# Miniprotein binders against q6w4x9r395to579, part 33

Target 1, 185 residues: q6w4x9r395to579
Amino acid sequence: GHCSLEGGSFVTTFDARPYRFHGTCTYILLQSPQLPEDGALMAVYDKSGVSHSETSLVAVVYLSRQDKIVISQDEVVTNNGEAKWLPYKTRNITVFRQTSTHLQMATSFGLELVVQLRPIFQAYVTVGPQFRGQTRGLCGNFNGDTTDDFTTSMGIAEGTASLFVDSWRAGNCPAALERETDPCS

## First folded at step 22 (miniprotein)

Design ek10
Fold by ESMFold2, fold request of step 23:
Structure ek10 (fold): chain B 185 residues (1-185), chain A 82 residues (1-82)
Amino acid sequence: as target 1 above (185 residues)
Amino acid sequence: STTRLRIEFRDISEEQAKKVEEIIRFEAEKAGVDVEFEYHDGRLTVEAEGSPYVIEWFLYIVRLRLWWEMDGVEIYVIKVES
């Protein structure tokens, strides 16, 4: 399954549901029992212009009982706040420069993260089939059904991206502003 | 059904306890979880009540946010009853 975070706060879920939101917070992008040590992948969004509708991805975080890996738009990779030279390896995670503009985090547990550093900071999440029906967060539930991809942290399917996104905040932050993309709009 | 959760934090200052309470109160409000706090002599005790699914997520996200936002604060799960 594939989930993407692209410029202007566009998200496409594991079930190919596109949406857009605007908020300044850290969000749960992917949580699953398939991630070891109670792990989660998080996305950090911040203001990118002068209006409230101008927010963009500034960092991707892998956080678990054992790891606190931050990949930021400043092209710095840290673990537990300490900058790391690439390639950076742990027991089950490797972070390396894939190309001059892309970093990759490869894991032994079926998660792959590719981060585009330039021209725009973007992220692409790939999970193996063992994750089907076992994901939560901004990337959706990966159950093959787009109609319930807006399932909140309370397990409730919402009709709007904003309520869905707000439930996945991992910080004391104001509510997001919605800019849903509709191919027919 | 409902689940009752008791957790505590040990050997934390009043300042640390206020920050923990801010995190927990925010997550509780999002999840519709009723919470009660008691701080005494370095121990913060939190009683929480909500649906089983919501309490499970609440405990997970509180733990994750403490890992992300704070150092030197440990969470102890004392009781989970339904």
Scores: ipSAE 0.784, ipTM 0.895, lowest interface PAE 0.7, mean pLDDT 88
Fold by OpenDDE base, fold request of step 23:
Structure ek10 (fold): chain B 185 residues (1-185), chain A 82 residues (1-82)
Amino acid sequence: as target 1 above (185 residues)
Amino acid sequence: STTRLRIEFRDISEEQAKKVEEIIRFEAEKAGVDVEFEYHDGRLTVEAEGSPYVIEWFLYIVRLRLWWEMDGVEIYVIKVES
């Protein structure tokens, strides 16, 4: 399963459903029982301009009972608030520079993250087949059915992205705007 | 089916309790969960009620957000009844 966060406000789910939203919050990208230690992958969005439609991804966060890893647009990688030199290794996670413009977080539990630093801060999430049907968050449920990708945190399938996205907020923040469009268009 | 969740915080200041309450209320509203709070002498007690599925996520996200947003605040007691 491949999930992408591109162009500042575009998301493509594991089931390849594209959508767009404008929010300034931290969102659950991926939560799954397949992630150890109650792990979750989150995305931090912030304002990139004065307009409500000017939002962008500014950081990706992996949280678990063991780690609090933040990869931010300024290329600083922290764990539990402490800056770490790359490559950085924990028990089952490695963060390293893949290319001059890309960082990678590799794991031993079937999660792979690639972060493009420039020209636009973007993220690409890959999960193994063991995650099928066992994911939730902005990246969807990875069950091969695009029609139910907008399943909220309450387990209710929505027809549009707005309530879906808002249900995955991981902070006290206002509702997001939505526009379901092809991110490649 | 309805599940009742009880969360207890200990050695928490009144100010911390208010912040915890703000986080929990926000998540409760999103989830459609009824919540009640009681703070007394450094102890914050939270009672929540909802469907099993909703309560499961509610507990998870509350734990996650507390870990993310409030260092030094820990849940001491969790009780789930159905």
Scores: ipSAE 0.862, ipTM 0.939, lowest interface PAE 0.5, mean pLDDT 94
Fold by ESMFold2, fold request of step 23:
Structure ek10 (fold): chain B 185 residues (1-185), chain A 82 residues (1-82)
Amino acid sequence: as target 1 above (185 residues)
Amino acid sequence: STTRLRIEFRDISEEQAKKVEEIIRFEAEKAGVDVEFEYHDGRLTVEAEGSPYVIEWFLYIVRLRLWWEMDGVEIYVIKVES
């Protein structure tokens, strides 16, 4: 399954449902029992550019009982707040520079993250088939049905992205600006 | 059905307890979980009540946010009753 975070807050779920949101917070992107040590992948969005109403991805975080890996827009990778030279390895995670513009986090537990650093900071999440039906967060539930991809942290399917996104906040942040998803969605 | 959760934080300062309470109140409001707090002698006790699914997520996200946002604070799950 593939989930993408592109441009100024455009998201495509594991079930190919696209949406946009405007918010400045840390969000649960992917949580699953398939991730060891109660792990989750999180996405950090912040105010971007010239327009005060627009936000963009500034970091992707892998967090578990064992790991606190941050890959940030400024091309710095940290673990537990300490900057690391690449490649950076743990027993089940490797972070390395794939190309001049892309970093990759590869894992032994079926998660792959590719981060495009330039020209725009973007992220691409790939999970193996063992994750099917067992994911939660902004990337959706990976059950092959787009009608329930906006399932909130309370297990309630919503018809709009705003309530869905707000439920996945991992920080005491104001609710997202009430915006409809991209017109093409 | 309803799940009741009791968790503790031990040997934390009043300042740390206020930050923990702030996180927990936010997550409880978001999840529709009823919470009650008691802080005494470096121990913060939290009673939470809600549906089983919601309580499971609530506990998960509280732990995750503590790992992300705070140092030196450990959560202890004392009781889970359905």
Scores: ipSAE 0.797, ipTM 0.904, lowest interface PAE 0.7, mean pLDDT 88
Fold by OpenDDE base, look of step 22:
Structure ek10 (fold): chain B 185 residues (1-185), chain A 82 residues (1-82)
Amino acid sequence: as target 1 above (185 residues)
Amino acid sequence: STTRLRIEFRDISEEQAKKVEEIIRFEAEKAGVDVEFEYHDGRLTVEAEGSPYVIEWFLYIVRLRLWWEMDGVEIYVIKVES
């Protein structure tokens, strides 16, 4: 399964459903029992301009009971709040520079993350086949059905992205704006 | 069926309790969970009620957010009844 966060506010789910939203919050991208220690992958969005529609991805966070990894454009920060030299290694996770503009987070449990730092901060999430039908969050449920990708945290399938996205907020923040758009456009 | 959840925070300041309450109230509202709070002498008690699925997620997201936003605050699950 491949999930992408591109163009500042575009998301393509594991099931290849594209959508767009504008929010300034932290959102659950991926939560699954396949992630050890109650792990979750999150995305941090912030304002990129004066308009409410000017939002962009500013960081990706992996959080579990054992690890806290924050990847932003400028640095990689871990549990103690310190910027780390790469490669950074934990028990199951390695963060390293893939290219001059890309970082990669590799794991032993079937999660891969590639982050493009420049010119636009973008993220690409890959999960193994063991995650099929067992994922939740903005990246969808990875069951091969695009029609139910907008399933909320309460297990309710929504027709539009607005309530879906808002249900995956991981902070006290206002509701997001929705616009259904192809991220490849 | 309905699940009742009781969680506690111990050795928590009033200021911390207020922040915890804000987080929990927000998540409770999203989940449609009824919550009650009681703070007394460094202990915050939270009662929540909802369906098993809802309570399970509620507890998870609360734990996650507390870990993310409030380092050092420990949550104790005291009672779960279904």
Scores: ipSAE 0.798, ipTM 0.912, lowest interface PAE 0.6, mean pLDDT 93
Fold by OpenDDE base, fold request of step 23:
Formats: sequence, structure tokens, C-alpha cells
Structure ek10 (fold): chain B 185 residues (1-185), chain A 82 residues (1-82)
Amino acid sequence: as target 1 above (185 residues)
Amino acid sequence: STTRLRIEFRDISEEQAKKVEEIIRFEAEKAGVDVEFEYHDGRLTVEAEGSPYVIEWFLYIVRLRLWWEMDGVEIYVIKVES
């Protein structure tokens, strides 16, 4: 499954459903029992302009009982809150520079993350087939059905992204706004 | 069906308890979970009630957020009844 966070506010789920939202919060991007140590991948969005519609991805966070990895435009911060030089390696996670503008987080448990640092901070999440039907968060449920991708944290399928996105907030933040558009538009 | 969850936080200050409560209350409201709080002498007790599915997520997200936002605060699951 491939999930993308592009253009600052566009998301394409593992099931290839595109949507857009404007929020300034940390969101559960991917949670799955396939992630060890209660792991979750989170996306941090912040205000990039003066209007509510000017929001952008500013960081991706992998969090588990064993690891805290924050990939932002400026640095990679780990468990002790200190920036690390790349490549950075833990027990089953490696963060390294893929290109001059791209970082990659590789794991031994079927999660891959590619982060484009410039010119726009964007993220690309890849999960192995073992994750099928076992994911939740902004990247959807990876079950091959786009119609239920907007399943909330409460297990309720929504028709629009608004309540869906808000349900995956991992912080005390205001509700987001939505606009279902093609991320490539 | 309904699941009742009791969790505790021990050796926490009143200030910490307030922050924990803010996190839990937010997640409870999102999840449609009824919660009650009691803080006494360094111990915060939280009672939560909801469907099994919702309580499972509620507990997870609370743990995750506490781990992320409140270093050093340990959560104790005292009781889970369905």
C-alpha cells in the first residue's frame, strides 16, 4: 500500500482515495498491530500562511514504546530529543538520506517512509501486504475499498473527510476543514 | 455492549493531573466515551465507559499521547469490564 501526503494538504490513502484537508494538528497517519511496540506514524501539520486554508505538513513522527523519531524539514530528532546525523539506526529502523532532497526511513517490519524535504515537505508511506485490512488513520484501512477509507477512530465510516480527519487528531487541536479535490490538481 | 475502564496515575502532581485530564477529556469527547475523574493525594483515577471498540482505541490513543506529551507519567490499567 502506498499513501502520500503532498502539496501541503493533500492525502492519498493506501486504497488510492484522494482528499484534502486543512488542519493544524498532529494526526494519526498510520496505526496498525503490525507496527511493533504499539507503534504509530503521525503527521504534523501547521499553519503555513494567514488563512485557514494555508496549512502544510511540517513533520512526520514515528512513535512507539521503543522509538521516537521526528523527521522535519530541518532535522531528525530521536528519543532523547536531540538531532542526529544521518544515517541513524535503531534496532529495526534506519533513517538515511536517499537523495539531496529526500530522506528515507526503512524498517524491518514492513514500513517504509520517504520524505521530500524540498521544495515542499511531502511524505510517502509504503506498507507491506501484511498490513492489508489492518491499518487505520489518515492513510485509510488498506482493504481495497475506497468507499470506507474515511472510517473514523470510532469505527464509523464517513462520507466526507472532515469528521474522519478530526477523529484521528493526536492532540488538543481545533477541527480541520476539508475539500475533496484531486491532489494532483 | 459496554466496557468500563478504570485507569490510574500515581505519584503525579495536581498540575500533571490537570494536563492528563485535558488529554483524556479531549479523547473521550471525540470517542463519545463518558469519563469521570478523581484526584486525591497524588493519584488520579479515571473511569471511562463506552463500547468495546471505542474503549480499545481510547486507551491506545491516551497511552500514545501521554507517551508523547507527558514524559514520565505512567498509566496503570486497573480494571476492564465488559
Scores: ipSAE 0.853, ipTM 0.940, lowest interface PAE 0.5, mean pLDDT 94
Fold by ESMFold2, look of step 22:
Structure ek10 (fold): chain B 185 residues (1-185), chain A 82 residues (1-82)
Amino acid sequence: as target 1 above (185 residues)
Amino acid sequence: STTRLRIEFRDISEEQAKKVEEIIRFEAEKAGVDVEFEYHDGRLTVEAEGSPYVIEWFLYIVRLRLWWEMDGVEIYVIKVES
């Protein structure tokens, strides 16, 4: 299964459902019991311009009881805040430069992450078939049905991306809101 | 049915407890989980109540956020009662 995070805050789920959102936060991209040590993959979004309606991916994070691996748009890879030379290897994770423009995180547990550094920062998540029906987060539930890919962290299927995305926030961040501030001020 | 969760943080400062409470209040509000806090002498106790599924996610996301956002804070699950 494949999930992609592309420019303009576009996401395509494991079940090939595309959506876009506008948010500035850290989000749960993928959580699954198939990830060891209660692991999760997270995506960090920030403003790419002057308004909240334009946001872009700035980092991807693999976090577990054992690991806090951050891959940021400036090509710095850290584990628990310490910058690492590539290739970087733990017992079940290897991060290496795939090409001059792409980094890869390969794992022994069926998760692979490819990060495009240039011309724009994008991420591509691949999971093995053992993950079918076993995922939660922005990449959807991987059950072959696009109608319930917008399932919130509370297990509620939503019809809009905004409520779904807001439920997967992993930080004290404001919900996605339409501008209510007077533009003349 | 409802699940009641009791968790505890030990040997944490008042400042650490305030940060833990901010994380927990945010996640509880998102999930519709009722929470109560008690801090005394370096120990923060949290009582939480909600549906079983919601409590499972609540505990998971709280633990994950603590790993992400804080150092030197360990969560102890004292009781899970349905």
Scores: ipSAE 0.746, ipTM 0.881, lowest interface PAE 0.8, mean pLDDT 86

Design ek11
Fold by OpenDDE base, fold request of step 23:
Structure ek11 (fold): chain B 185 residues (1-185), chain A 82 residues (1-82)
Amino acid sequence: as target 1 above (185 residues)
Amino acid sequence: STTRLRIEFRDISEEQAKEVEEIIEFEAEKSGVDVEFEYHDGRLTVEAEGSPYVIDWFLYMVRLRLWWEMDGVEIYVIKVES
């Protein structure tokens, strides 16, 4: 499954459903029992302009009981608040520079993250087949059915992205704006 | 079916307790969980009630956000009743 966060406000789920939202919060991108140590991948969005529609991804965070890994738009990688030199390796996670414009977080448990630093801070999440049907968050449920991708944190399938996105907030933030559009637009 | 969860925070200041309460209230609202708070002498006690499914996710999010937002604050799950 491939999930993408592109263009500052566009998301394509593991099931290849595209949608757009504008929010300034931290969101659960991926939570799954397949992630060890209660792991979760999160996305941090912030305002990038004066209008409510000017929002962008500013960081990707992987949290577990052991790690707090942050990859930010300024290319700084931290774990538990401490800056780390690349390549950085934990027990089952490695963060390294893939190219001049890309960082990669590789794991031993079937999660792969590629972060594009320029010109736009973007993220690409790949999960192995063992995650099929066992994911939740902004990246969807990875079950091959796009019609139920907007399933909230409480297991309710929504028709639009608004309530879906808001249900995955990981901070005390206001509701997001949403519009279903092709991220290639 | 409902589950009652008792959570404790120990050696926590009143100011920290308020921050924790704000996090918990927000997550409780999202999950449809009823919560009550009591702070006394450095201890915050939280009583939460909801369906088993919502309680599980509620607790997960509380743990996650505390780890993310409030370093040094430890959560203790004391009692779970169904």
Scores: ipSAE 0.855, ipTM 0.931, lowest interface PAE 0.5, mean pLDDT 94
Fold by ESMFold2, fold request of step 23:
Structure ek11 (fold): chain B 185 residues (1-185), chain A 82 residues (1-82)
Amino acid sequence: as target 1 above (185 residues)
Amino acid sequence: STTRLRIEFRDISEEQAKEVEEIIEFEAEKSGVDVEFEYHDGRLTVEAEGSPYVIDWFLYMVRLRLWWEMDGVEIYVIKVES
């Protein structure tokens, strides 16, 4: 399954449902029992451009009991805040430079992350078939049905992206509705 | 049905307890979990109540956010009753 975060604020779910939002926060991108040690993939968004209401993806974070890997445009930072030279390797995870513009995080547990660093910071998440029906977060539930991809952290299927996105916040941040009232954003 | 969760933080400062409370208050508010706090002599006790699904997610998010945002604070699950 494939999930993408493109153009600063656009998301396409594992079930190919596209949406857009603006918010300054860290969000759960993917959570699943298939990720070891209570792991989650998170996406960090921050203010961008000229307008203070516009936000874009600035980092992707893999976090578990054993791992903290932050990938941003300029560096890879791990558990204790240390910047790392690539390739960076643990028993289950390898982060390496795929091309001059792309980094890749490969894992032994069926998760792959490809990050485009320039010209625009973008992320591409790939999960193996064992994840089908077992994902939660901004990438949706991977159940083959786009009508319930906007299922909130409370298990409620919403018709709009903003309520869905706000439920996946992983930080003390205002709801997207407070910053923007556009239901598509 | 309803689940009651009691969790505890030991040997933490008042400043650490405030940070933990801010995280827990936000996650409780987001999930609709009812919480009560009691801090005494380095021990923060949290009583939480909600549906089984909501409590499970609440606890997961609290653990994840503590790992993401804090260091040196350990969570002890004392009691889970349905």
Scores: ipSAE 0.750, ipTM 0.884, lowest interface PAE 0.8, mean pLDDT 85
Fold by OpenDDE base, fold request of step 23:
Structure ek11 (fold): chain B 185 residues (1-185), chain A 82 residues (1-82)
Amino acid sequence: as target 1 above (185 residues)
Amino acid sequence: STTRLRIEFRDISEEQAKEVEEIIEFEAEKSGVDVEFEYHDGRLTVEAEGSPYVIDWFLYMVRLRLWWEMDGVEIYVIKVES
């Protein structure tokens, strides 16, 4: 499955459902029992302008009982809160520079993350087939059905992205705004 | 069916307790979990009740956020099935 966070506020789920939202919070991007040590991939969005519609991805965070990795435009921060030079390697995770503008987080458990740092901070999440039907968060449930991608954290299928996105907030933050648009437009 | 969850935080300040409460209240509201708080002499006790499904996710998020936002806070959990 491939999930993308592009254009500042556009998301394409593992099931290839595109949507847009405007929120300034940390969100569960991917949570799955396939992630070891209660792991979760999160996306941090912040205000990029003066209007509510000017929001953008500013960081991607992987958290588990063993690891804390924050990838932002400026640095990679790990468990001790210190910025690390790349490549950075833990037991199951390696973060390295893929290109001059791209970082990659590779794992031994079927999660791959590519982060484009410039000119726009964007993220691309890839999960192995073992994750099928076992994912939740903004990237959806990876079950091949786009119609139920907006399933909330409480297991309720929503028709629009607003309540869906808000249900995956990982911080005390206001509700997000949503608009269904093609992420390529 | 409902699950009752008792969460305890020990050796925390009143200020820390307030922060924990804010996190828990937010997650509880989001998950439809009923919560009650009691802070006394460095101990915060949280009583939570909800369906098993929502309680599990609620607890997960609480743990996740506490670890993320309040490093070093110890959490003790007691689940009571009912």
Scores: ipSAE 0.817, ipTM 0.921, lowest interface PAE 0.6, mean pLDDT 93
Fold by OpenDDE base, look of step 22:
Structure ek11 (fold): chain B 185 residues (1-185), chain A 82 residues (1-82)
Amino acid sequence: as target 1 above (185 residues)
Amino acid sequence: STTRLRIEFRDISEEQAKEVEEIIEFEAEKSGVDVEFEYHDGRLTVEAEGSPYVIDWFLYMVRLRLWWEMDGVEIYVIKVES
């Protein structure tokens, strides 16, 4: 399964359903029992301009009971708040520079993350086949059916992205907007 | 069915308790969980009620957000009844 966060506010789910939203919050991209230690992959969105429709991805966060890894455009920060030199290795996670503009987070449990730092901060999530039908979050449920990708955290299938996205908020933030505007960056 | 969850925070300041309450209230509202709070002498007690599925996700999100936003605050799950 491949999930992408591109163009500032565009998301393509594991089932290849594209959508966009404008929100300034942290959202759960991927939560699954296949992630050890209650792990979750999250996306941080912030304002990229003066209008509410100018929002963009600014960081990707992997959070578990054992790890806190924040990948932003400028640095990789761990749970102690320190910027780390790459490659950074934990028990089952490695963060390293893939190219001059790309970072990669590799794991032993079937999760891969590639982050494009420049010119646009974008993220690409790959999960193994063991995750099929067992994923939740903005990246969808990875069951081969695009029509139910907008399933909320409470297991309710929504017809629009706004309520779906809002259900996966991981912070106290206002509701996301679904607008047809130019992406940031 | 309905599950009742009791969470405690110990050695927590009044200011921290307020922050915790804001996080929990938001998650409770989002999940449709009823919550009640009591703070006394450095202890915050939270009572939550909902369906088993809802409570499980609610608790997960509370733990996740506390870890993310309030590192160092310990959470104690005291009681779960269904």
Scores: ipSAE 0.811, ipTM 0.915, lowest interface PAE 0.6, mean pLDDT 93
Fold by ESMFold2, look of step 22:
Structure ek11 (fold): chain B 185 residues (1-185), chain A 82 residues (1-82)
Amino acid sequence: as target 1 above (185 residues)
Amino acid sequence: STTRLRIEFRDISEEQAKEVEEIIEFEAEKSGVDVEFEYHDGRLTVEAEGSPYVIDWFLYMVRLRLWWEMDGVEIYVIKVES
């Protein structure tokens, strides 16, 4: 299955459902019992212009009880320090420079992440078939059915992306609509 | 069906407790979980109640956010009752 996070806050789920959202927060991109040590993949979005329609991906984070790997445009930081040591290897994870503009995180548990650092920070998530029907987050549930890809963290299928995206926030940040009315958001 | 969850944080300052409460309050509101806090003598106790599904997700998110946002704060799950 393939999930993409592309410029302008566009997302395509594992079931090929495209959507766009605006928001400034950290979100659960992918959570699954197939990820070891209670792992999750998170996406960090920030303001890229003067309005909410101008938000973009600025970092991708893999986090588990054992690993903290942060990939941003200028930095790879791990739970063992703040250093760009590529290739970086744990028992289950290898992070390496794929090309001058792309970085790859490969794992033994069926998750692959490719990050485009330039010209625009973008991310591409690939999961093996063992993840089918076993994912949650912005990448959807990977069950072959696009009608329920907007399933919230409470298990409720929504018809629009806004409530779905806000339910996957992983940080104290206002909902997208609240941010438009709060100058401190 | 209702699950009740009791968790504790030990040997934390009032400032750390406030930060933990902010995370937990947000996750509780987001997931529809009812929470009550008690801070006493360096120990923060949290009583949480909700459906089994939302309690499992709530606990997962609390652990994840603490791993991400706070150093040196450990969570102890005291009991889970259905």
Scores: ipSAE 0.740, ipTM 0.881, lowest interface PAE 0.9, mean pLDDT 85
Fold by ESMFold2, fold request of step 23:
Structure ek11 (fold): chain B 185 residues (1-185), chain A 82 residues (1-82)
Amino acid sequence: as target 1 above (185 residues)
Amino acid sequence: STTRLRIEFRDISEEQAKEVEEIIEFEAEKSGVDVEFEYHDGRLTVEAEGSPYVIDWFLYMVRLRLWWEMDGVEIYVIKVES
């Protein structure tokens, strides 16, 4: 399964459903029982233009009981806040420079992350078939059906991307609906 | 069915407790979990109630966000009752 995070806050899910959102927060990108130590992949989005509606990916985070790996738009890789030289290796994760513009996080548990650093910070997530039907987050549920890819963290299928995305916030951030309907925003 | 969850944080300052409460209140509101807090002598106790699925996700998110956002804070699950 393939999930992509591309410029302008565009996402394509594991089931190939494209959507766009505008948010400034950290979001659950992928959570699954297949990730060891209660792991999750998270995406950090921030304001990227002169308008509040322009947001872009600024970091990808792999977080578990054992790991706090941050791959940042500033091209710095950290674990637990400490900058690391590449290649960086743990018992089941290796982060290395794939090309001059791309970093790769390879794992022994079926997750692969490729981060394009330039010209635009983008991320590409690949998971093995063992993840089918066992994923949650912005990358969708990987069940082969695009109709329910907008399933919220409460298990409710939504018709709009904004409600779906807001349910996956991993930070105390305003909801997209509040931004759209707030007369002072 | 209703699941009741009691968790504790030990040896944390009032400032840390406030930060933990902000995280937990946000996650509880998102998940529809009812929460109550008690802070005394460096111990923050949280009582949470909701459906089994909702409590499971709530607890996962609380743990994940604490790992991401805070240092020096450990969560203790004291009991889970259905």
Scores: ipSAE 0.777, ipTM 0.894, lowest interface PAE 0.8, mean pLDDT 87

